# VHH binders against Sushi domain-containing protein 2 (SUSD2): the designs that were tried, part 7

Target 1, 195 residues: Sushi domain-containing protein 2 (SUSD2), of Homo sapiens (Human) (q9ugt4r445to639)
Amino acid sequence: RLASAFGDPHFVTFDGTNFTFNGRGEYVLLEAALTDLRVQARAQPGTMSNGTETRGTGLTAVAVQEGNSDVVEVRLANRTGGLEVLLNQEVLSFTEQSWMDLKGMFLSVAAGDRVSIMLASGAGLEVSVQGPFLSVSVLLPEKFLTHTHGLLGTLNNDPTDDFTLHSGRVLPPGTSPQELFLFGANWTVHNASSL

## First folded at step 18 (VHH; from d6 with I102W)

Design e2
Fold by ESMFold2, last read:
Structure e2 (fold): chain B 195 residues (1-195), chain A 125 residues (1-125)
Amino acid sequence: as target 1 above (195 residues)
Amino acid sequence: EVQLVESGGGLVQPGGSLRLSCAASGFKFRSYAMSWVRQAPGKGLEWIGRIYSGGSTEYNPSLKSLVTISRDNSKNTLYLQMNSLRAEDTATYYCAKGRYRWTPSGTLEYTFDYWGQGTTVTVSS
């Protein structure tokens, strides 16, 4: 299953639900207890070609860890125009290599504009630049069925519970923009859990 | 093509320390995780540990306090520091490389593909 986030930011959940959430801060895209998989993203205003900020927000960074794997963050490189990759909070250089065997994951970079991460569980993350923001795709193997939560929703072939809060409470179908903002804010990353 | 050449073995007293080296060539050493394994006389292979491309390490829990793995990417060289050596650490020590590969079940596993001839360490009085 595939979920994605792009633009201002538009989300497509694993079960196909679409929504927009214009929050600012760090958010849980995905948590899956099955493999202790965690994917978090930072949403903030972007910088337009003329140097001004966008009116809405979009994803500017994404971070991933599975179990006790290395922690990888991919973010917009404000000064170089491409992507910057951090390993355990240190910036990596790809002048001498285009791929790396990391603890619990395989990382590859194509020409500074596309980063692919393959996790031991079989989960995958692909990140590219799209205008002032990131485009992020997450692919999960079937074994994650019923084991996911976060902004990318609950993978169970039933989109009616994609807006599940931390408490387990489900927002009903047809949720208003105000209620969608509550869903997004509900998945804010707390300092202690930040990757 | 791919070559892994271990060195630094020899006779050492119990309680002593020894540093092994592994010179690598024929592949992009910097990108690969590298491992140490050993084989005591008449025994099977025992995994010692691994250092990943980014510097993270994993160790066999039984050996964790006795060994340190490091690498120098500018010299394409892998190192194993061993301390407080005991007679039971007598073995041939091998460096190894591998690669992540997809399993039939759709997971990603690290699989060994090459290892050297080894260097022999003997711990005795």
Scores: ipSAE 0.675, ipTM 0.878, lowest interface PAE 0.9, mean pLDDT 83
Fold by ESMFold2, look of step 18:
Structure e2 (fold): chain B 195 residues (1-195), chain A 125 residues (1-125)
Amino acid sequence: as target 1 above (195 residues)
Amino acid sequence: EVQLVESGGGLVQPGGSLRLSCAASGFKFRSYAMSWVRQAPGKGLEWIGRIYSGGSTEYNPSLKSLVTISRDNSKNTLYLQMNSLRAEDTATYYCAKGRYRWTPSGTLEYTFDYWGQGTTVTVSS
């Protein structure tokens, strides 16, 4: 199954639910205890080509770790509008390589504007540039069914529980934009859990 | 084509140290994870450890305190530092290259595709 986040930021959950959450900060996109998979994202205002900030927010960075794998962060590059990749908090250079065998994952970079990450579990991430923001796609194999939490929802072929809070409480379908903001804020990353 | 050439083996006294080298050519060394494996006389292969493209390492837990794997990407060379050697460490030591491959079950695993000819270490006396 596929979920995505793009634009301002617009989310499509694994079960197909759509919502927009215009927050600022760091958020849990996905946690899956099955493989200890964690995907987190940063949302902030963008910078337009004339140097001014956008009115809304979008994703500017995403980070992933599975189990004891290496930690990879992909973020917007300040100068070029392309992507910058960090491995365990150190910026990588792709001038002499376009792919790397990392601990627990395979990383590849296409043309400086598309980063693909394939994890040992079979999960995958693709990160690309979309205007002033990132576009992030996450693909999960079937074994993750009933094992996901976070802003990308619970993968169980039932969209009615995609808005599940940390407590296990489920917000109903058709939740107002203000209540969707509470769902987004519920999945805020705190310092101790930050990748 | 791909070549892996181990060196640095020989006779060493118990308690001694030895550094093995593996010279690599014919592939983009910087992008690949590299491994050391050994085979004691009359025994099967024993995995020692792996160093990934980014420098992270994994070790066989039974050998972790005795070995250190490093790499020098500018020289396309993989190293194995062994300390406090014992008679049971007598073996032929191989370096190995592999790649990530999809399994039939849909997971991603690192599998070996090329091996060196080995270098022999004898710990005796």
Scores: ipSAE 0.669, ipTM 0.872, lowest interface PAE 0.9, mean pLDDT 83
Fold by OpenDDE, fold request of step 23:
Structure e2 (fold): chain B 195 residues (1-195), chain A 125 residues (1-125)
Amino acid sequence: as target 1 above (195 residues)
Amino acid sequence: EVQLVESGGGLVQPGGSLRLSCAASGFKFRSYAMSWVRQAPGKGLEWIGRIYSGGSTEYNPSLKSLVTISRDNSKNTLYLQMNSLRAEDTATYYCAKGRYRWTPSGTLEYTFDYWGQGTTVTVSS
């Protein structure tokens, strides 16, 4: 099942719910205790090609870890419009390689603007540059049904519970933009949990 | 052609140390995770540990305190440092190249696809 986040940013949950959340900070896109999968994203104003800052926010970094796997962060490169990839907080160079066998994951980079991450569980991420922001797609196998939470929702074929707070409280479909903002804010990454 | 050539084996006294090397060629070494495996006489293969492309390592819990795996990508060389060697560490040590493969269940697993000829380590007083 596919979920995505792109633009300012616009979210499409695993169960197909669409919403926009323009928070600034680090947020939990996905957590799954099944494999201890964690996907976090940083949202901040973007920088246009002309050097001006956008008024709205978008995703500028994505970090992923599953269990005791390596931690991979993909972020927008400053001033280049491309991507930077960090492995366990260290910047990787892809001048001599386009893929890596990492602990618990396979990493590949295409043309400097697209990163693919395949996790041992079968989960996958694609991160690409789209304008001044990142586009993120997360693909989960069926075994993750009922085992996900975060901004990308609970994967259970029920879109009515896609706005589930960290507490487990479910906001109804059609929640107001103000409440959706609070929903997004509720999934702020705690400092100690930041990848 | 993929080639893995182990070296550094020999006779060592109990309590001694030894560093094995594996020279790799014929593939993009720096991108691959590499493993060490050993086989003692009359016994099956035993996994020692693995080092991934980024430098992360995994070890057999029974051997973790005695071994360190490292790599030099500039030399396409894999290393196995062994300390406090015991008689039971007598074995042929193999360098192994692997790759991630998709399983029928849709998961990724690491598997070996190439092995060296091995280097023999004998621990004896």
Scores: ipSAE 0.889, ipTM 0.943, lowest interface PAE 0.4, mean pLDDT 95
Fold by ESMFold2, last read:
Structure e2 (fold): chain B 195 residues (1-195), chain A 125 residues (1-125)
Amino acid sequence: as target 1 above (195 residues)
Amino acid sequence: EVQLVESGGGLVQPGGSLRLSCAASGFKFRSYAMSWVRQAPGKGLEWIGRIYSGGSTEYNPSLKSLVTISRDNSKNTLYLQMNSLRAEDTATYYCAKGRYRWTPSGTLEYTFDYWGQGTTVTVSS
């Protein structure tokens, strides 16, 4: 199953629910205890091609780790407008290679503007550039059913509980914009949990 | 075309130290994870550890305090530092290359595809 986040920022959950959450900060896109998979993203105003700031927010960085794997972050490159990849908080160069065998994952880069990560569990992450922001896709094997939470929702073939808070409380379908913001803010990454 | 050549083996006293080298050619060494494996006389293969493209390492827990794996991508060379050697560490030591492959269950596993000829370490007084 596929979930995605793109634009300002627009989310499509694993069960197909659509919503927009215009927050600023770091957020949990996905946590899956089954494999200790964690995907986090940074949302902030974007920089347009003319150097000015966008009115809303979107994703500018995404980070992933599964179990004790290496930690990969993909972010918008400040200078060139493409993507920058960090491995365990150190910037990687793809001048002499386009892929790497990493601990717990396989990393590849296409043309400097698409990054693909395949995880040991079979989960996948693809990151590309969309305007001033990132486009992020997450693909999960079926074994993750009933094992996910975060802004990309609870994967159980039932979209009505995709807005599940940390407490276990479920916001109903068709919730107000204020309640959707509460859901998004509920999944804020605190300093101790940041990848 | 892939070549892995181990060196640095020999006779060493118990308690001694030894550094093995593996010269690699015929593939993009810097992109691949690299591993060390050993085989004691009359025994099966024993995995020692792995170093990934980015430098992260993973070790057999029973050997972790005795060994250190490192790599030099500019020289296409993999190293194994062994300390406090014991008679039971007598073995032929191989470096190995592999690749990630999909399993039938849909997971991604690292699978060996090439080994060197090995270098023999004998720990004896």
Scores: ipSAE 0.672, ipTM 0.875, lowest interface PAE 1.0, mean pLDDT 83
Fold by OpenDDE, last read:
Structure e2 (fold): chain B 195 residues (1-195), chain A 125 residues (1-125)
Amino acid sequence: as target 1 above (195 residues)
Amino acid sequence: EVQLVESGGGLVQPGGSLRLSCAASGFKFRSYAMSWVRQAPGKGLEWIGRIYSGGSTEYNPSLKSLVTISRDNSKNTLYLQMNSLRAEDTATYYCAKGRYRWTPSGTLEYTFDYWGQGTTVTVSS
């Protein structure tokens, strides 16, 4: 099942719910206790090619870890329009290699603007540059049914519970933009849990 | 073609140390995770540990305190440092190249696809 986040930023949950959340900070895209999968993203104003900052926010970094796997962060490279990849907080160079066998995951980089991550569980991520922001796609195997939460929603073929707060409280599908903003804010990453 | 050549084996006294090397060629060494395994006389294969392309390591819990795996990508060489060797550590030691593969259940697992000829370590007084 596929979920995605792109633009300023627009979200499509695993069960097909669409919404926009323009928060600034670090947020939980996905958590799954089944494999201790964690996907986090940073949202901030973008920098246009002419050096001007955008008024709205978009995703500028994505970090992923599953269990005791390596931690991979993909972020926008300053002024290059490409991607920078960090492994366990250290910047990687892909001048001599385009893929790596990492602990608990397989990492590949294409054309300097697309990163693919395959996790041991079968989950996958694709991060690419789209304008001044990142586009993120997360693909999950069916075994993750009922085991996900975060901005990308609960994977259970029920879109009515996609706005589930960290507390477990479910907001209705017709939630107002203001309340939807609070929903997004509710999934802020705490400093201690930041990847 | 893929080649793995182990070296550094020999006779060592109990309590001694030994560093094994594995020279790799025929593939992009720096991108691959590499493992050490061993086989004692009359026994099956035993996994020692693995070092991933990014430098992260995993070890057999029973051997973790006695071994350290490292790599030098500039030399396409894998290393196994062994300390406090015991008679039970007598074995042929192999370096192994692996790859991630998809299982029928849809998971990603690491498997071995190439092995060296091995280097023999004998621990004896």
Scores: ipSAE 0.888, ipTM 0.942, lowest interface PAE 0.4, mean pLDDT 95

Design e2
Fold by OpenDDE, look of step 22:
Structure e2 (fold): chain B 195 residues (1-195), chain A 125 residues (1-125)
Amino acid sequence: as target 1 above (195 residues)
Amino acid sequence: EVQLVESGGGLVQPGGSLRLSCAASGFKFRSYAMSWVRQAPGKGLEWIGRIYSGGSTEYNPSLKSLVTISRDNSKNTLYLQMNSLRAEDTATYYCAKGRYRWTPSGTLEYTFDYWGQGTTVTVSS
């Protein structure tokens, strides 16, 4: 099942719910206790090619870890407009290699603007540059059914519970933009949990 | 052609240390995780540990305190540092190249696809 986040940013949950959340900060896109999968994203104002800062926010970094795997962070490179990849908080160079066998994951970089991550669980991520922001796609196998939460929702084929707060409270599908903002803010990454 | 050549084996006294090397060629060494395995006389293969492309390591819990795996990508060389060697550490030591593969269940697991010829370590007084 596929979920995605892109633009200012627009989210499409695993169950197909669409919403926009333009908070600034670090947020939980996905957590799954099944494999201790964690996907986090940083949302910030973007910088256009002409050096102008965007009015809205977008994703500027994505970090992923599953269990005791390596931690990979993909972020926008301010200088080049491409991607920068960090492994366990160290910047990687892809001048000599385009892929890596990492602990608990396989990492590949294409054309400097797309990063693919395959996790041991079978989960996958694709991070790419789209304008001044990142686009993120997360693909989960069926075993993750009922086992996900975060901004990308609960994967259970029920879109009505996609706005589930960290507390477990579910906001209705007709939630207002203001309430959706609070929903998004509710999934702020705490410092201790930041990848 | 993938080649893995182990070296550094020999006779060592109990309590001694030894560093094995594995020279790799024929593939993009820096991109791959590498492992050490050993086989004692009359026993099966025993996994020692692995070092991934990024430098992360994992070890057999039974051997973790005695071994350190490292790599030098500039030299395409894998290393196994062994300390406080015991008689039971006598074995042929192999370096192995691996790869991730998809399992039928849809998971990604690491497997071995190439082995060196091995280097023999004998721990004896």
Scores: ipSAE 0.889, ipTM 0.942, lowest interface PAE 0.4, mean pLDDT 95
Fold by OpenDDE, fold request of step 23:
Structure e2 (fold): chain B 195 residues (1-195), chain A 125 residues (1-125)
Amino acid sequence: as target 1 above (195 residues)
Amino acid sequence: EVQLVESGGGLVQPGGSLRLSCAASGFKFRSYAMSWVRQAPGKGLEWIGRIYSGGSTEYNPSLKSLVTISRDNSKNTLYLQMNSLRAEDTATYYCAKGRYRWTPSGTLEYTFDYWGQGTTVTVSS
């Protein structure tokens, strides 16, 4: 099942719910205790090709870890329009290689603007540059049904519970933009848990 | 053609140390995770540990305190440092190249696809 986040930023949950959340900070896109999968994203104003900063926010970085796997962060490269990849908080160089066998994951980089991450669980991420922001797609196997939470929702074929807070409280479909902002804010990453 | 050539084996006294090397060629060494495995006489294969492309390591819990795996990508060489060797560490040690593969169940699994000829380590007084 596929979920995505892109633009300023627009989210499509695993169950097909669409919403926009323009928070600034680090947020939980996905957590799944099943495999201790964590996907976090940083939302910031973007820098356009002409050097101008956007008024709205978008995803500028994505970090992923599953269990005791390596931690991979993909972020927009400053002023280059490409991607920078960090492995366990160290910048990787792809001058001599385009893929890597990492702990618990397979990493590949294409054309400097697209990163693919395959996780041991079968989960996958695609991160690519889309304008001044990142586009993130997360693909999950069916075994993750009922085991996900975060901005990308609960994967259970029920879109009505996609706005589930940390507390387990579910906001109804058609929730106001103001309440959706609070929903997004509810999934702020705390410093101690930041990848 | 993928080639893995182990070296450094020999006779060592209990409590001694030994460093094995594996010279790799025929593939993009730096991109691959590499493993060490061993086989004691009359016993099955035992996984020792693995070093991934980024330098992360994973070890057999039973051997973790005794071994360190490292790599030099500039030399296409894998290393196995063994300390405090015991008689039960007597075995043929193999360097193994692996790859991730998709399982029928849809998971990503690391598997071995190439092995060296092995180097023999004998620990005895």
Scores: ipSAE 0.889, ipTM 0.942, lowest interface PAE 0.4, mean pLDDT 95
Fold by ESMFold2, look of step 22:
Structure e2 (fold): chain B 195 residues (1-195), chain A 125 residues (1-125)
Amino acid sequence: as target 1 above (195 residues)
Amino acid sequence: EVQLVESGGGLVQPGGSLRLSCAASGFKFRSYAMSWVRQAPGKGLEWIGRIYSGGSTEYNPSLKSLVTISRDNSKNTLYLQMNSLRAEDTATYYCAKGRYRWTPSGTLEYTFDYWGQGTTVTVSS
């Protein structure tokens, strides 16, 4: 199953619910206890080609770890507008390689502006540049059914519980813009849990 | 085309140290995880550990206090440092490379595809 986040930022959950949450900060896209999978993203205003700041926010970085794997962050490169990849908080160079066997994951850089990460569980991420922001796709194998939380929702073929708060309370379908902002803010990354 | 050549084996006293090398060629060494495996005479293979492309390591828990794996990407060389050697560490030591592959169950596992010829370490008084 596929979920995505792109634009300013628009989210499509694993069960097909879509919403926009124009927040600023770091957020939990996905947590899955089954494999200890964690995906986090940073949202902030973008820089347009003329140097000015965008009116809204979008994703500018995403980070992933599964269990005891290496930690990979993919972010917009300030200098060129392409992608920069960090491994355990250190910048990687892809001038002499386009892929790496990492602990618990396979990392590949294709087409200059696309990064693919395959995890030991079978989960996968693809990150690309889209305008001033990142586009992020997450693909989960079937075994993750009923085991996911975060802004990308609960994968259980039932979109009515995709807006599940940390407490376990479910916001109903047709949630107002104010309540969607509360859902987004509810999944803010704490300092101690930051990747 | 893929070649893995171990060296540095030999006779060593109990309590001694030894560093093994594995010279690699015929593939993009810096992109692959590399492993050490050993085989004592008449015994099965025992995995020692792995070093990933980014430098992270993973060790057999029973051996991790005795060994350190490192790599030098500029020389395409994998190393195994062994300390406090005992007679039971007598074995042929192999370096290996592999790749991530999908399993039939849909997970991603690192699978060996090439092995070196081995270098023999003998620990004896």
Scores: ipSAE 0.666, ipTM 0.873, lowest interface PAE 1.0, mean pLDDT 83
Fold by OpenDDE, last read:
Structure e2 (fold): chain B 195 residues (1-195), chain A 125 residues (1-125)
Amino acid sequence: as target 1 above (195 residues)
Amino acid sequence: EVQLVESGGGLVQPGGSLRLSCAASGFKFRSYAMSWVRQAPGKGLEWIGRIYSGGSTEYNPSLKSLVTISRDNSKNTLYLQMNSLRAEDTATYYCAKGRYRWTPSGTLEYTFDYWGQGTTVTVSS
């Protein structure tokens, strides 16, 4: 099942719910206790090609870890329009290689603007540059049903519970933009858990 | 053609140390995870540990305190440092290349696809 986040940023949950959340900070896109999968994203104002900042925020970095796997972070490069990839907090160079066998995952980089991550569980991520922001797609196998939470929702073929707070409280469909902002803010990454 | 050539084996006294090397060629070494395995006389293969492309390592819990795996990508060489060797560490040691593959269940699994000829380590007083 596919979920995505793109733009300013617009979210499409695993169960197909659409919403926009323009918070600034680091947020939990996905957590799944099944494999201890964690996907986090940083939302910031974007820098346009002319050097000006956008009015709204978008995703500028994505980090992923599953269990005791390596930690991979993909972020926008410094005004180059490309991507920078970090492995366990260290910047990787892809001048001589375009893929890596990592602990618990397979990493590949294409043309400097798209990164693919395949996890041992079968989960996958694709991060690409779209304008001043990142586009993120997360693909989960069926075994993750009922086992996900975060901004990308609960994967269970029930879109009515996609706005589940960290506490487990479910906000109803049709939640107001103001409440959706609070929903997004509720999934702020705590410093201790930042990848 | 993929080539893996182990070296550094020999006779060592109990309590001694030994460093094995594996020279790799014929593939983009720096991109691959590499493993060490061993086979003692009359026993099956035993996985020692693995080092991934980025330098992360994982070890057989039974051997973790005794071994360290490292790599030099500039030399396309894999290393196995062994300390406090015991008689039971007598074995032929192999370096192995692998690859990730999708399992029928939809998971990603690392499997071995190439092996060296091995280097023999004998621990004896």
Scores: ipSAE 0.892, ipTM 0.944, lowest interface PAE 0.4, mean pLDDT 95
Fold by ESMFold2, fold request of step 23:
Structure e2 (fold): chain B 195 residues (1-195), chain A 125 residues (1-125)
Amino acid sequence: as target 1 above (195 residues)
Amino acid sequence: EVQLVESGGGLVQPGGSLRLSCAASGFKFRSYAMSWVRQAPGKGLEWIGRIYSGGSTEYNPSLKSLVTISRDNSKNTLYLQMNSLRAEDTATYYCAKGRYRWTPSGTLEYTFDYWGQGTTVTVSS
């Protein structure tokens, strides 16, 4: 099952719910206790090719860890239009390699602007450049059914509970833009949980 | 084409130290995780640990205080440092490479595909 985040930032949940959350900061895209999978993203204004800042926000970085795996962050590279990959907070070079066996994951880089990560659980993450922002796709095997939380929603083939807060409270479908912002803000990453 | 050659084994007194080497060729060493495995006389294979492409390590909990795995990607060489050796550490020590593979249950698992001939370490008075 696929979910994605792209643009300013537009989200498509695992169950197909669409929404936009124009926040600024670090947010939980996905947490799944089944495998201790965590995917977090940073949303901020982008920089256009002419050096000016975009009016809205979008994703500029995404990070992933599963269990005690290595921590991988993928972010926009400065001025190149490509991607920069960090392994445990240190920048990687792909001049002599295009893929790596990492602890708990397999990392592959194509053309400097597309990064694929396969996790031990079978989960996958693909990151590419889209304009001033990242495009992020997350693919989950069916065993994650009923085990996911975060901005990418609850995977259970029922979109009515995709807006589930930390408390367990569910915002109903058709909620106002203000309530969608509360859903997004509810999943803000705190310092201790940051990847 | 893949070749793994261990060296550095020999006779060591109890309490001593050894550093084993594994020279690798025929594959993109820098991209692969590399492992050490040992086999004591009359016993099965025992996994010692693994070092991943980025330098992260993972050790058999029963051996973690005795060993350190490192790699030098510029020399295509894997190392095993062993300290405070005991008679029970007498074994043939192998380096190994593998690759991630999908399991039938849909998970990703690192499995061995090549290993060397081994180097023998004997710990005795």
Scores: ipSAE 0.652, ipTM 0.868, lowest interface PAE 1.0, mean pLDDT 83

